VH-VL binders against ABC transporter G family member 3 (ABCG3). Designs and how they scored, part 20

Target 1, 243 residues: ABC transporter G family member 3 (ABCG3), of Arabidopsis thaliana (Mouse-ear cress) (q9zuu9r114to356)
Amino acid sequence: IAWKDLTVTMKGKRKYSDKVVKSSNGYAFPGTMTVIMGPAKSGKSTLLRALAGRLPPSAKMYGEVFVNGSKSHMPYGSYGFVERETQLIGSLTVREFLYYSALLQLPGFLFQKRSVVEDAIQAMSLSDYANKLIGGHCYMKGLRSGERRRVSIARELVMRPHILFIDEPLYHLDSVSALLMMVTLKKLASMGCTLVFTIYQSSTEVFGLFDRICLLSNGNTLFFGETLACLQHFSNAGFPCPI
Key: E = the ipSAE of ESMFold2; O = the ipSAE of OpenDDE; V2 = 0.75 times the mean of E and O plus 0.25 times the DockQ between their complexes.

## First folded at step 17 (VH-VL; framework fv_tiragolumab)

Design r4 (from m3 with heavy chain Y112F; at its last look DockQ between E and O 0.82; V2 from the best seeds 0.00; counts 0 for: pae E 2.4 > 2)
Fold by ESMFold2, look of step 17:
Structure r4 (fold): chain C 243 residues (1-243), chain A 127 residues (1-127), chain B 113 residues (1-113)
Amino acid sequence: as target 1 above (243 residues)
Amino acid sequence: EVQLQQSGPGLVKPSQTLSLTCAISGDSVSSNSAAWNWIRQSPSRGLEWLGNTYYRSDWYNDYAVSVKGRITINPDTSKNQFSLQLNSVTPEDTAVFYCARESYPDFWSGTFSFDYWGQGTLVTVSS
Amino acid sequence: DIVMTQSPDSLAVSLGERATINCKSSQSVLYSSNNKNYLAWYQQKPGQPPNLLIYWASTRESGVPDRFSGSGSGTDFTLTISSLQAEDVAVYYCQQYYSDPFTFGPGTKVEIK
């Protein structure tokens, strides 16, 4: 995926549109992790949604988004999008939830559907939780936030997307769970899935796992490039790493 | 490379149980890349998928609605085989029965339908 | 259930001539997300089991001669034998593997004229 001169405006006032993303450029290589970082209201979620074709009706996009060299619209089911907040079915086990999702979404043999589910469980390090109830409703005990987040990502993975967009994969995770999530996502990317996700901030350990970074502030792209180049960029300017 | 060899009796009385075995060489019945199927062929019904067995973290079976409740397909990992049992047979169950492999090479590729077949066993249901 | 039909029921073709077999499904077997048709073709010679020729509507299985080709999309599919050989005398079946139950066509018998 690549984007060029991408600008997103939100309809806010009768005569005016607020620019949320301002002339952003970037790309993600196949099988890599590309992160969009920035503080709250930097435009990171809006950029993510623009790339995925998931902008709300109140938003207008200018500029170009390319997928494998073609100006995109991505067909439904060719990509995955994981929302910041997701609702799961707590009365099902992890395996059941993923299997029913596969049954509803995929064609083919039941063996294929079950195989995709088992591979998604392995990819998201959910093996020990596969037969546990998801829970999380008021009267049902459930998985912790880290496992629930992994299940949300695994459900999107069941459709075998080549590009997966994740809004805040570390949302409400403690530092240990956040590191484990990033290690898991790095392994997923190496399996051939292209990941693009947003992060509010990261630890030094998590930062080292990113392949490319897009730093946003107030809708402006402050940096886009490889993780190492990001460190060199800010070091050369006399600043410590902004991460 | 992969070969499926069938065995079992060719004559079964009505209301009895049809029982067949398929021996696998060149692959494993417990392979997480394959499912092991039974398919029958008769002049009146043509080719008809009956069911399978496979291993993905646990053993699973899928059965066709037309025979569900009468069919059992079991793996035997020690002999590298899988079996078919069809209960309460009638003359309408007379057919050539085939075992067949369904492969799942990887997550992205999906399955290739039935790529290897056994030699077939004619089973006649008659008194 | 997806009903598979084939035409013609039988076909007599001179050696070296083109044989064309049609298959129609009662509903689409195209999955738009990956743009693949979940359709296979099998050859069954007398006294032998079916053999897989083509999957995903147009992809030849390993070891299948290049005179066999598959085409079509959605609900209408064609198997073509560009130059019929004596060993191609068989019954040819299409099969959908898009949804359970996985159904076969009734077959098309190909003979030498």
Scores: ipSAE 0.498, ipTM 0.765, lowest interface PAE 2.4, mean pLDDT 82
Fold by OpenDDE, look of step 17:
Formats: C-alpha cells, structure tokens, sequence
Structure r4 (fold): chain C 243 residues (1-243), chain A 127 residues (1-127), chain B 113 residues (1-113)
C-alpha cells in the first residue's frame, strides 16, 4: 500500500482548520509493520481510515492511495480494520465468537472454518483463552483489555486479510501487555500480513519492533521512513525524536 | 508421499452395516493440516461426498445430510487410520467407496480439496 | 446444495487436438474477498480413483502436465486439454468446495476420435 499527497478535510471537526491530514506521503511493504504515530488529534486515526477507505461521509479525501500499484479502494474482505473500541459478545467464548464470525463470512466447509479459527487463535496468542468467556459489561469475569484487543484482531484475521489496519492496538495497555501485543503482531507480519496501525506513544522496546514510522503532528507528516532513521533524522536537526 | 490404503468387505447384506477402513501413510490422521473424507461413486448418484473426520484441538465429524443418522467415521490414532460405518444399508448404497484427504496447507492458502485418494472399494449390497 | 453440471457428456477428440470441457455451478463459487473460485477438476481413469488436476479453478496440481488448464469464474468454468494425448482418455469431473456439501459434476468422458 502507498499513499501520495493524501489530504483529508472534515467539516466542523476543528475550530481553525478543516484539514485533518495535510499532504501525507508514505507506503507499507508486504509483511511489515508500519506505525502512524502522533499525539492526540494529530490526525493519525483519520489517516488510517483514509488508507482503509473508511472515512466518514463528512470527510473529503484528496490525493491517491495505491494498492499493489493500482489506484483502487481495497475490496471488502481484502483488508481488515480493527477499531479502537470494538464490541465483543461477552456471553461467548473466544473460540465461539470467532467461529460464528467464520460461519457468517467465510466460504468452505466446517473443516476450513474451524481451521481458520484455530489458526487465528494461535496467531494472536489466545490459545490459553480459547475456551474462556469473553465477558465484559454485565459479566463479572472476563478477559483483560489486552486479551480483548487480541480477540478483536483475531476476528478480523478470520477473513485472512492481506492488510490489517489497527487503530490504537496499545490503547490502555500496560507495558507488558503492550510488548506482548507488538511481539504477536510482529510474528503475524512475518507470516506475510501487512500491518498498519496507530500509536500515541511507545516504549523503546516497542519502538524497535516497527519497520517504518509515519510521524504526525497537527495533520502534518514530520517524518516517514525506516524506524532507525527516525532518530537520526531528528538528531541531525538538533531535536530528540518525538516518540 | 501420502498414501491411502482401503480395506473391508465388498459384499454386505441389506439392513446390515457396511464397514471400511482407510490406512494412512505419509501423514497423520490427527494432522492439523488435513481432513479425512469418505466419498462414494455410483452410476445412479455419481460422486457423492459422505463425510469426514479431522482433528483441530478436538475431534470433529461432518456428515452429509443424505446419510446422516446412519454414518459414523472414526479415527484410530494408534493405527493411523480412519473407518467408515454405514448402518442399515440398502441396494441403493451399492457403490465404489473412496477415502480421500482434504488438505489445509496453511492459514493463507486454505483448502485445496481432495488431493490424495484411496484405491477404492466396491461394496455391493445384495441378499 | 450447489448443483454442478457438465457439458458435453462425452467428447471424442483426435490426438493432438484441443479438448474443451465445460462446467456450471447453480450458484457462484467465487469468493469476493479473495477472488478465488472454489472449484476443482479431477481426472478418473477406469479402475482408478479420481486424480486432482486443477484447484482454485486454474491452479494445476503438482505433476499435472502443462497441457491441462482451467479457466472461468463465478458459475462457468472450462477445462482445456491443449493437445490430447492417448493417456488423457478418462472421465473428467468438476467439483465445488465453496459450500457444504461438496458436490461433483456428472462427468465428461473424453475419448480419442
């Protein structure tokens, strides 16, 4: 995936400017992790949505998004998108929840659907939780936030997306859970899945797992490139990397 | 290389139980990358899928509606084989029966359908 | 159930000539998310089990000669033998694995003219 001069405007979103993303450029290679990083209201979520073709009707996008070198919106099912806040069915086990998703969305017989579910569970390090109730809301016992997030990602994986967009996978996670999430996603990327996700901030350890970084501030792209080059870029300019 | 070797009687009386076995070599009956199927072939009904057995964190069976209630497919991990039992047979059940592997190579590829077959067993239902 | 049909019922072709077999499904076996057709072709010789030739409508199984090719999408599919050989005399079946149960076509008998 690649994007060129991507600009997103939203009416009524901001007091002084309706431009949420301003002329952003970047790309993500297959099987790699690209992070869109920035402070609150930097436009990172909007950029992610723009890349995924999931902007709200109130938004207008300018520029171009390329998938495999062609100007096209990604067909439904070819990519996964995980919202920051996802609704899970607390009364179901992880396996049941994913299985229902497979039944509703996938072709093939039950063997294939069950196989995909099990693989998704394994891919997201949910094996120990496969038979656990998801829980939440009215349920006293449930999965932790990190586990719930991984379940949400697993749900999208059932569709076997080539590209997976994740909005704030580390939201409200502690340092240990955050690292586990990124290690899990890194492994997923190594299996050939392209990952693009947004992050507010990260630890040094987590930062080191990214292949590329798009740094946003007030809609402007301050940096895009390899993660290791980011530090050098800002160092050369006499500033610390704003991570 | 995967090989499937079938065995069992070729003659069954009406109302009795048809029983066949398929021995697997080069793969495991409990493989996470395969389902083990039974398919029959007759001039009247053509090729007809009957059911399967497979292991994915647990043992599962899927059966065709046409034979559901009469069919049982069981794995035998100790012998690395799986069996077919069809109860209450009638002359309409006369067919060549095949065991076959349904492959699931990996998460991204999905099922390739039936890539390996047994040699087939003619089972005649007659008095 | 998805019903599979084939045409013709039988085909006589001279050695070295092209053989074309058609298969139709009562419902589309194309999955829009991955653009794959859940269709396979089999070759069956007398006294032998079916042998997988093509899967995903157009992908040759390992060991299958290049003269065999599959094409089509959605509900209409074609198996082509570009240059018929003596060893290609057999019955050919299409099969869908898009939806349970797995269903096969009635078969097309290919003979040498």
Amino acid sequence: as target 1 above (243 residues)
Amino acid sequence: EVQLQQSGPGLVKPSQTLSLTCAISGDSVSSNSAAWNWIRQSPSRGLEWLGNTYYRSDWYNDYAVSVKGRITINPDTSKNQFSLQLNSVTPEDTAVFYCARESYPDFWSGTFSFDYWGQGTLVTVSS
Amino acid sequence: DIVMTQSPDSLAVSLGERATINCKSSQSVLYSSNNKNYLAWYQQKPGQPPNLLIYWASTRESGVPDRFSGSGSGTDFTLTISSLQAEDVAVYYCQQYYSDPFTFGPGTKVEIK
Scores: ipSAE 0.844, ipTM 0.925, lowest interface PAE 0.5, mean pLDDT 93
ESMFold2 (binder alone), look of step 17: mean pLDDT 91; pTM 0.921

Design r5 (from m3 with heavy chain D106K; at its last look DockQ between E and O 0.81; V2 from the best seeds 0.00; counts 0 for: pae E 3.1 > 2)
Fold by OpenDDE, look of step 17:
Parts: sequence; structure tokens; C-alpha cells
Structure r5 (fold): chain C 243 residues (1-243), chain A 127 residues (1-127), chain B 113 residues (1-113)
Amino acid sequence: as target 1 above (243 residues)
Amino acid sequence: EVQLQQSGPGLVKPSQTLSLTCAISGDSVSSNSAAWNWIRQSPSRGLEWLGNTYYRSDWYNDYAVSVKGRITINPDTSKNQFSLQLNSVTPEDTAVFYCARESYPKFWSGTYSFDYWGQGTLVTVSS
Amino acid sequence: DIVMTQSPDSLAVSLGERATINCKSSQSVLYSSNNKNYLAWYQQKPGQPPNLLIYWASTRESGVPDRFSGSGSGTDFTLTISSLQAEDVAVYYCQQYYSDPFTFGPGTKVEIK
């Protein structure tokens, strides 16, 4: 996936400017992790949505998004998108929840659907939780936030997307859970899934797992490139990397 | 290389139980990358899928509606084989029976075809 | 159930000539999300089990000669043998695996003219 001179405007959202993303450029290679990083209201979520073709009707996008070199909206099912807040069915086990998703969305026999579900469970390190109730809300016992997030990602993996967009996978996670999430996603990327996700900030350890970084501030792209080059970029300018 | 070797009687009387076994070599009956199927072939009905057995954190069976209630497919992990039992057979059940592997590659690949077959067993239902 | 049909029932082709077999499904076996057709082709020689030739409508199984090719999408599919060889005399079957249960075509007998 690649984007060129991408600008997103949203009416009424900003006090001084309706431009949420301003002329952003970047790309993500297959099987890699690209992070869109920035402070609150930097436009990172909007950029992610723009790349995924999931902007709200009130938004207007300028520029171009390329998938495999072609200007195209990604068809349904070719990509996954995980919202920051997702609704799960607390009364179901992880396996049941994913299985129902498979039943509703996938062709083929039960064998195939079950296989995909098990793969998703394994990919997201949910094996120990496969038979656990998701819980939440009125349920006394349920999965922790990190596990719930991984379940949400697993749901999208049932469709076997080539590209997976994740809005703030580390939201409200502690350092240990955050690291686990990134390690899990790194493994997923190594298996051939292209990952593009947003984060507010990360530890140095987590930061080192990214392949590329798009740094946003007030809609402007301050940096795009290899993660290791980011530090050099800002160092050369006499500033620390704003991660 | 994967090989499937079938065994069992070729003659069964009406109302009796047809029983066949398929021995697996080069793969495991409990493989998480395969399903083990039975398919029959007759001039009247052509190729007909009957059912399967497979392991995905648990053992599962899928059966065709046409034989549901009469069919049982069981794995034998100790012998690395799986069996077919078809109860209450009639002359209409006369066919060549095949065991076959359905492959399931992991993430991002999905071949769901029968890539390996047994040699086939003609089973005749006759009094 | 998805019903599979084939045409012709039989065909005779001279050695070195092209053989074309058609297969139709009663409903589409194309999955829109991955743009793959859940369709396979098999070759069966007398006294032998079916042998997988093509899957996903157009992908050759390992070891299958290049002269075999599959094409089509949705409900209409074609198996082509670009240059018929003596060893290609067999019955060919299409099969869908899009929906439970697996269903096969009635087969097409290919002979040498």
C-alpha cells in the first residue's frame, strides 16, 4: 500500500482548520509493520481510515492511495480494520465468537471455517483463552483489555486479510501487555500480513519492533521512513525523536 | 510422500454394515493441516462426498446429508488410520469407495482440494 | 446443494490438438473477499482414483504438466489441454468446494481421435 499527497478535510471538527491530514506521503511493504504515530488530534486515526477507505461521509479526501500499484479501493474482505473500541459478545467464548464470525463470512465447509478460527486463535496468542468467556459489561469475569484487543484482531484475521489496519492496538495497555501485543503482531507480519496501525507513544523496546514510522503532528507528516532512521533524522536536526 | 492404503471387504449383504479402513503414511490422522475424507463413485450417482474426520484442538466429523444417520467416520491415532462405517446398506450403496486427504495450508494459503487418494475399494451390496 | 454440470459428455481429439472441457456450477463459486474460485479439476484413468490437476480454478497442482490449464470465474469454467498426449486419455471432473457438500461434475471422457 502507498499513499501520495493525501489530504483529508472534515467539516466542523477543527476550530481553526478543517484539514485533519495535510499532504501525507508514505507506503507499507508486504509483511511489515508500519506505525502512524502522533499525539492526540494529530490526525493519525484519520490517516489510517483514509488508507483503509473508511472515512466518514463528512470527510473529503484528496490525493491518491495505491494498492499493489493500482488506484483502488480495497474490496471488502481484502483488508481488515480494527477499531479502537470494538464490541465483543461477552456471553461467548473466544472460540465461539470467532467461529460465528467465520460462519457468517466465510465460504466452505465447517472444516475450513474451524481451521481458520484455530489459526486466528494461535496467531493472536489466544490459545489459553480459547475456551474462556469473553465477558465484559455485566459479566463478572472476563478477559483483560489486552486479551480483548487480541480477540478483536483475531476476528478480522478470520477473513485472512492481506492488510490489517489497527487503530491504537496499545490503547490502555500496560507495558507488558503492550510488548506482548507488538511481538504477536510482529510474528503476524512475518507470516505475510501487512500491518498498519496507530499509536500515541511507545516504549523504546516497542519502538524497535516497527519497520517504518509515519510521525504526525497537527496533520503534518514530520517524518516517514525506516524506524531506525527516525532517530537520526531528528538528531541531525538537533532534536530528540518525538516518540 | 503421503500415501493412503485402503482395506476392507468388497462384499456386503443388504442391511449389514459396510466397513472400510484407510491407513495413512507420510502424514498424521491428527494433522492440523488436513481433513480425512470418504468419497464414493458409482455410475448412477457419480462422485459423491460422504464425510470426513479431522482434528482441530478436538475431533470433528462432517457428514453428507444423504448418508447422515448411517455413517460413522472414526480416526485411530494409534494406527494412524481412519475408518468408514455405513450401516443398513442397500444395493444403491454399491460403489467404489475412496479415502482422500483434503489439505489445509496455514495462513494466507488456502487449498481445499483432495490432493491424495486411496486406491479405491469396490464394495458390492448383494444378497 | 451446488449442482455441477459438464460439457461435452465425451470428446475425441487428435494427438497434439487442443482439448476443451467446460464446467458449470448452479451458483457462483467465487468468493468476493479473496476473489478466488473454489473450483478444482481432476483426471481419472481407468482403475485409478481421481488425480488433482487444478485448484482455485486456475492453479496447477505440483507435477501437473503445463499443457493443462484452468480458466473461468463465477459459474463457468474451462479445462484446456493445449496439446493432447496419449497419456491424457481419461475422464475429467470438476468439483466445487465453495459450499457444503462437496459436489462433482458428471465427468467428461477424453479420447484420442
Scores: ipSAE 0.749, ipTM 0.877, lowest interface PAE 0.6, mean pLDDT 92
Fold by ESMFold2, look of step 17:
Structure r5 (fold): chain C 243 residues (1-243), chain A 127 residues (1-127), chain B 113 residues (1-113)
Amino acid sequence: as target 1 above (243 residues)
Amino acid sequence: EVQLQQSGPGLVKPSQTLSLTCAISGDSVSSNSAAWNWIRQSPSRGLEWLGNTYYRSDWYNDYAVSVKGRITINPDTSKNQFSLQLNSVTPEDTAVFYCARESYPKFWSGTYSFDYWGQGTLVTVSS
Amino acid sequence: DIVMTQSPDSLAVSLGERATINCKSSQSVLYSSNNKNYLAWYQQKPGQPPNLLIYWASTRESGVPDRFSGSGSGTDFTLTISSLQAEDVAVYYCQQYYSDPFTFGPGTKVEIK
C-alpha cells in the first residue's frame, strides 16, 4: 500500500479547520509493520481510515491510495479493520466466537473453517484461553483487556486479510501486555500480513519493534521512514526523538 | 510421500452394512493439517463426496446430506487408519469407493482440495 | 447444492493440438474477499484414482506439466491442454469446494483423434 498527497477534510462547525490530514505521503511494504504515531487530534485515526477506505460520509479525501501498485479501493473483506473498541459475545468461549465468525464469513469445507480458527488462536497467542468463556458482561467474570483485544484482532484474522488496519492496538493495555501485543503483531507480519496501525504513545522497547514510522502532528506528517532513520533524523536536527 | 491403502470386501448384500478401511502412511490420521474423506464414483452419479473425519482440538465428522443417518466414519489412531460404515445398502450404492486426504492451506498458501487418494475399492451391492 | 456441468461430454483431439474443456457452476464460486475461485480440476485414467491438476481455478499442482492450464472466474471455467500427448487421454472433472456439498462435474472424456 502507498499514499501520495493525501488530504482529508471534514464537514462541521466553522470554528475549526476543515483539514484533518494535510498532504500525507507514505507506504507500507508487504509483511511489515507500519505505525502511524501522534498525539490526540493529530489525524492518525483519520489517516488510517482514509487508507482503508473507511472514511465517514462527512469526510472528503483528496490524493491517491495505491494497493500493490494499482489505484484501487480494496474489496470489502480483502483487508481487516480493528476498531478501537470491539464488542464480543461473552457467553461464548474464544474458540466458539471465532468459529461462528468463520461460519458466517467464509466459504469452503468445515474442516478449513475450523483450521482457520485454530490458526488465528495460535497467531494471537490465545491457546491457553481458547476454551474459556469471553465473559465480561453483567455477572460473568471473563478475559482481561489484553486477551479481549487479542480476540478482537483474531476475529479479523479469520478473514485471512493480507492487510490489517488496527486502531490503537495498545489502547488501555499495561506495559507488559502492550509489549506482548507488539511482539505478537511483529510475528504476524513476518507470516505475510501487512500491518498498519495507530499508536498514541510508545515505550522504548515497543518502539524498537516497528519497521516504519509515520509521525503526525496537527494533520502534518513530521517524519516518514524506518525506525533507525527516525532516531537519526531528530538527533541530527538537535531535537530528542519525541518518542 | 503420503500414501493411502484401502481394504474391505467388494461384495455386499442389500440391507447389510458396507465396511471399508483406509490405512495411512506418511502422515497421521490425527494430523492438524488434514481431513480424511470418503468419495464414491458410479456411472450414474459420477463422483460424490460422502463425508470425513478430522482432528482440530477435538474429533469432528461432516457427512453429506444424501447419506446422513446411514454413514459413520471413524478414525483409529492406534492403527493410523480411518473407516467407512454405510448401513442399509441398496444396489444404488454400488460404486468405486475412494479415501482421500484434504489438505489445509497455511495462511496465504496451500491447497483447498483432495491431494492424495487411495487406490479405490469396487463395492457391488447385489443379492 | 451447486450443480457443476461440463462440456463437451467427450472430445477427440489430434496429438499436439489444443484441447479445451468447459465447466460451469450454477452459482458463483468466486469469493470476493480473497479474489479466489474455489474450483479444482482432476484427471482420472481407467483403473486409477483421480489426480489433482489445478486448484484455485488456475494454479497447477506440483508435478503437473505446463501444458495444463486453467482459466475463468465466477461461474465459467476452462481447462486447456495446449499440446495434447498420448498420456493425457483420460476423463477430466471439475469440482467446486465453495460450499457443502462439494460437488463434481460429470466429466469430459478426452481421446486421441
Scores: ipSAE 0.413, ipTM 0.713, lowest interface PAE 3.1, mean pLDDT 80
ESMFold2 (binder alone), look of step 17: mean pLDDT 91; pTM 0.928

Design r6 (from m3 with light chain W56E; at its last look DockQ between E and O 0.79; V2 from the best seeds 0.00; counts 0 for: pae E 4.1 > 2)
Fold by ESMFold2, look of step 17:
Structure r6 (fold): chain C 243 residues (1-243), chain A 127 residues (1-127), chain B 113 residues (1-113)
Amino acid sequence: as target 1 above (243 residues)
Amino acid sequence: EVQLQQSGPGLVKPSQTLSLTCAISGDSVSSNSAAWNWIRQSPSRGLEWLGNTYYRSDWYNDYAVSVKGRITINPDTSKNQFSLQLNSVTPEDTAVFYCARESYPDFWSGTYSFDYWGQGTLVTVSS
Amino acid sequence: DIVMTQSPDSLAVSLGERATINCKSSQSVLYSSNNKNYLAWYQQKPGQPPNLLIYEASTRESGVPDRFSGSGSGTDFTLTISSLQAEDVAVYYCQQYYSDPFTFGPGTKVEIK
């Protein structure tokens, strides 16, 4: 996937200063992890949604999005999109929740559907939790936020997406859970899934796992490139890294 | 190399139970990348999938609607084989029965249909 | 259930010439997420079990000669034997594995003219 001169604004507002995303450029290579990083109101979620074709009707997009070098939209079901918060069914086990998703969405024999579920469980490091209730209602005990987040991602993996867009995979995670999530996502990318996700901030350990970074501030792209080049760019310019 | 060897009687009387066994070499009946199927073939119905057994964190069976309620398929991990039992047979159940492996190699490598088959067993249902 | 049909029912082809077999499904077997057709082709000789030739509509199974090729997408599929040989005399079946239950076509018998 690549984008060029991508601009997003509110419906009916065309002033450059009113644009949520301002002339952003970038790309994500197959099987890599590309991060859109920035503070609140930087436009990172809007850029993510623009790339996925998920903008609300109140937003208008200008510029070009390319998939495999062509101006095209991804086919329905060829990509996954994980919202910042996802509603799960607390009365189901992790395995049951994923299996019902596979049953409704996938072709193939029942063996193949169950195999996809088990592979998604393995890919998201959920083996120890597969038979546990999701829970999550205030009076019911259930999975912790890290496991719930991984279940949300695993649900999208059931469709075998080639590109996975994730809005804030580390949302409300403690540092241990956040590191596990990023290691898990890095492994997933190495298995052939292209990842594009947003992040507010990261530890130095997590930062080292990213392949490419798109830094946003107030809708402006401050940097796009490989992780190491990001550090060198800011060091060579005499500024501390803004992470 | 994966090989499937079938055994069982070729003649069954109406209303009795058909029983067949498929022995596996070169793979495990508990392989997490395979399912073990029974398929039959007759002039009137052609090739017809009957059901399977497989292991993915637990043992599962799937059965064709046309034979559900009459069919059981069980693994035997100690002998590395799986079996077919079809109850209350009629002459319309006369067919060549095959066991077959269904593969699922990994998450993004795609899937194969039935890649290895047993030799076939002609089962005739008559008095 | 997805109904599979084949044409012709039988086909006679001279040695070294092309044989073409058609298969149609009552529903699309293309999964848009991975852009793959869940369609397989089998060869069955008398007294033998079916042998897998083609999966995903166009991918040859290991050990299958290059003269066998599959094409088509969605609901219409073709198996082509580019240069028929004596050992290719058999019945050929298409099979969908898109939706439970999987189903087979009725078969196409290929003979030497």
Scores: ipSAE 0.319, ipTM 0.672, lowest interface PAE 4.1, mean pLDDT 80
Fold by OpenDDE, look of step 17:
Structure r6 (fold): chain C 243 residues (1-243), chain A 127 residues (1-127), chain B 113 residues (1-113)
Amino acid sequence: as target 1 above (243 residues)
Amino acid sequence: EVQLQQSGPGLVKPSQTLSLTCAISGDSVSSNSAAWNWIRQSPSRGLEWLGNTYYRSDWYNDYAVSVKGRITINPDTSKNQFSLQLNSVTPEDTAVFYCARESYPDFWSGTYSFDYWGQGTLVTVSS
Amino acid sequence: DIVMTQSPDSLAVSLGERATINCKSSQSVLYSSNNKNYLAWYQQKPGQPPNLLIYEASTRESGVPDRFSGSGSGTDFTLTISSLQAEDVAVYYCQQYYSDPFTFGPGTKVEIK
């Protein structure tokens, strides 16, 4: 996936400017992790949605998004998108929840659907939780935030997307859970899945797992490139890396 | 290379139970990358899928509605084989029976349908 | 159930000539999310089990000669033998694995003219 001169405007959303993303450029290679990083209201979620073709009707997008070298909107099912806040069915086990998703969305017989579910569970390191109730809200016992997030990602994986967009996978996670999430996603990327996700901030350890970084501030792209080059870029400019 | 070797009687009386076995070599009956199927072929009904057995964190069976209630497919991990039992047979059940592997190589590739077959066993239901 | 049909019932073709077999499904076997057709073609010789030739409508199984090709999408599919060989005399079946139960076509007998 690649984007060129991508600009997103939203009427009435911001006090000073309708432009949420301003002339952003970047790309993500297959089987890699690209992170869109920035402070609150930097436009990172909007950029992610723009790349996924999931902007609200009130938004206008300018520029170009390329998938496999062609200017096209990704058809439904070709990519996965995980919202920052996802609704799970607390009364179901992880396996049941994913299985229902497979039943509703996938072709093939039960063997194929069950196979995909089990692979998704394994891919998201949910094996120990496969038979656990998701819980939450009305349920006293349930999964922790980290496991819940991984379940949400697993749900999208059931569709076998080659590109997976994730809005703030580390949201409300502690340092240990955050690291586990990134390690899990790194493994997923190594399997050939292209990952593009947003992050507010990260530890040095987590930061080192990214292949590329798009740094946003107030809609502007401050940096895009390899993660290691980010530090060098800012160092050369006489500034610390704003990570 | 994967090989499937079938065995069992070729003659069964009406109302009795048809029993066949398929021995697997080059793969495992408990493989996470395969389902083990039974398919029959007759001039009247053509090729007809009957059911399968497979292991995915647990053992599962899927059966065709046409034979549901009469069919049982069981794995035998100790012998690396799986069996077919069809109860209350009638002359309409006369067919060549095949065991076959349905492959699931990996998460991204999906299924290749039936890539390996047994040699077939003619089972005649006659009094 | 998805019903599979084939045409013709039998086909006589001269050696070295093209053989074309058609298969139709009562419902689409195209999965829109990945644009894959869940259709397979089999070759069956007398006294032998079916042998997988093509899966996903157009992908040749390993070891299958290049003269065999599959095409089509949705509900209409075609198996083509570009240059019929003596060893290609057999009955050919299409099969859908899009929806349970798996269903097969009635078969097309290919003979040498």
Scores: ipSAE 0.828, ipTM 0.914, lowest interface PAE 0.5, mean pLDDT 93
ESMFold2 (binder alone), look of step 17: mean pLDDT 91; pTM 0.930

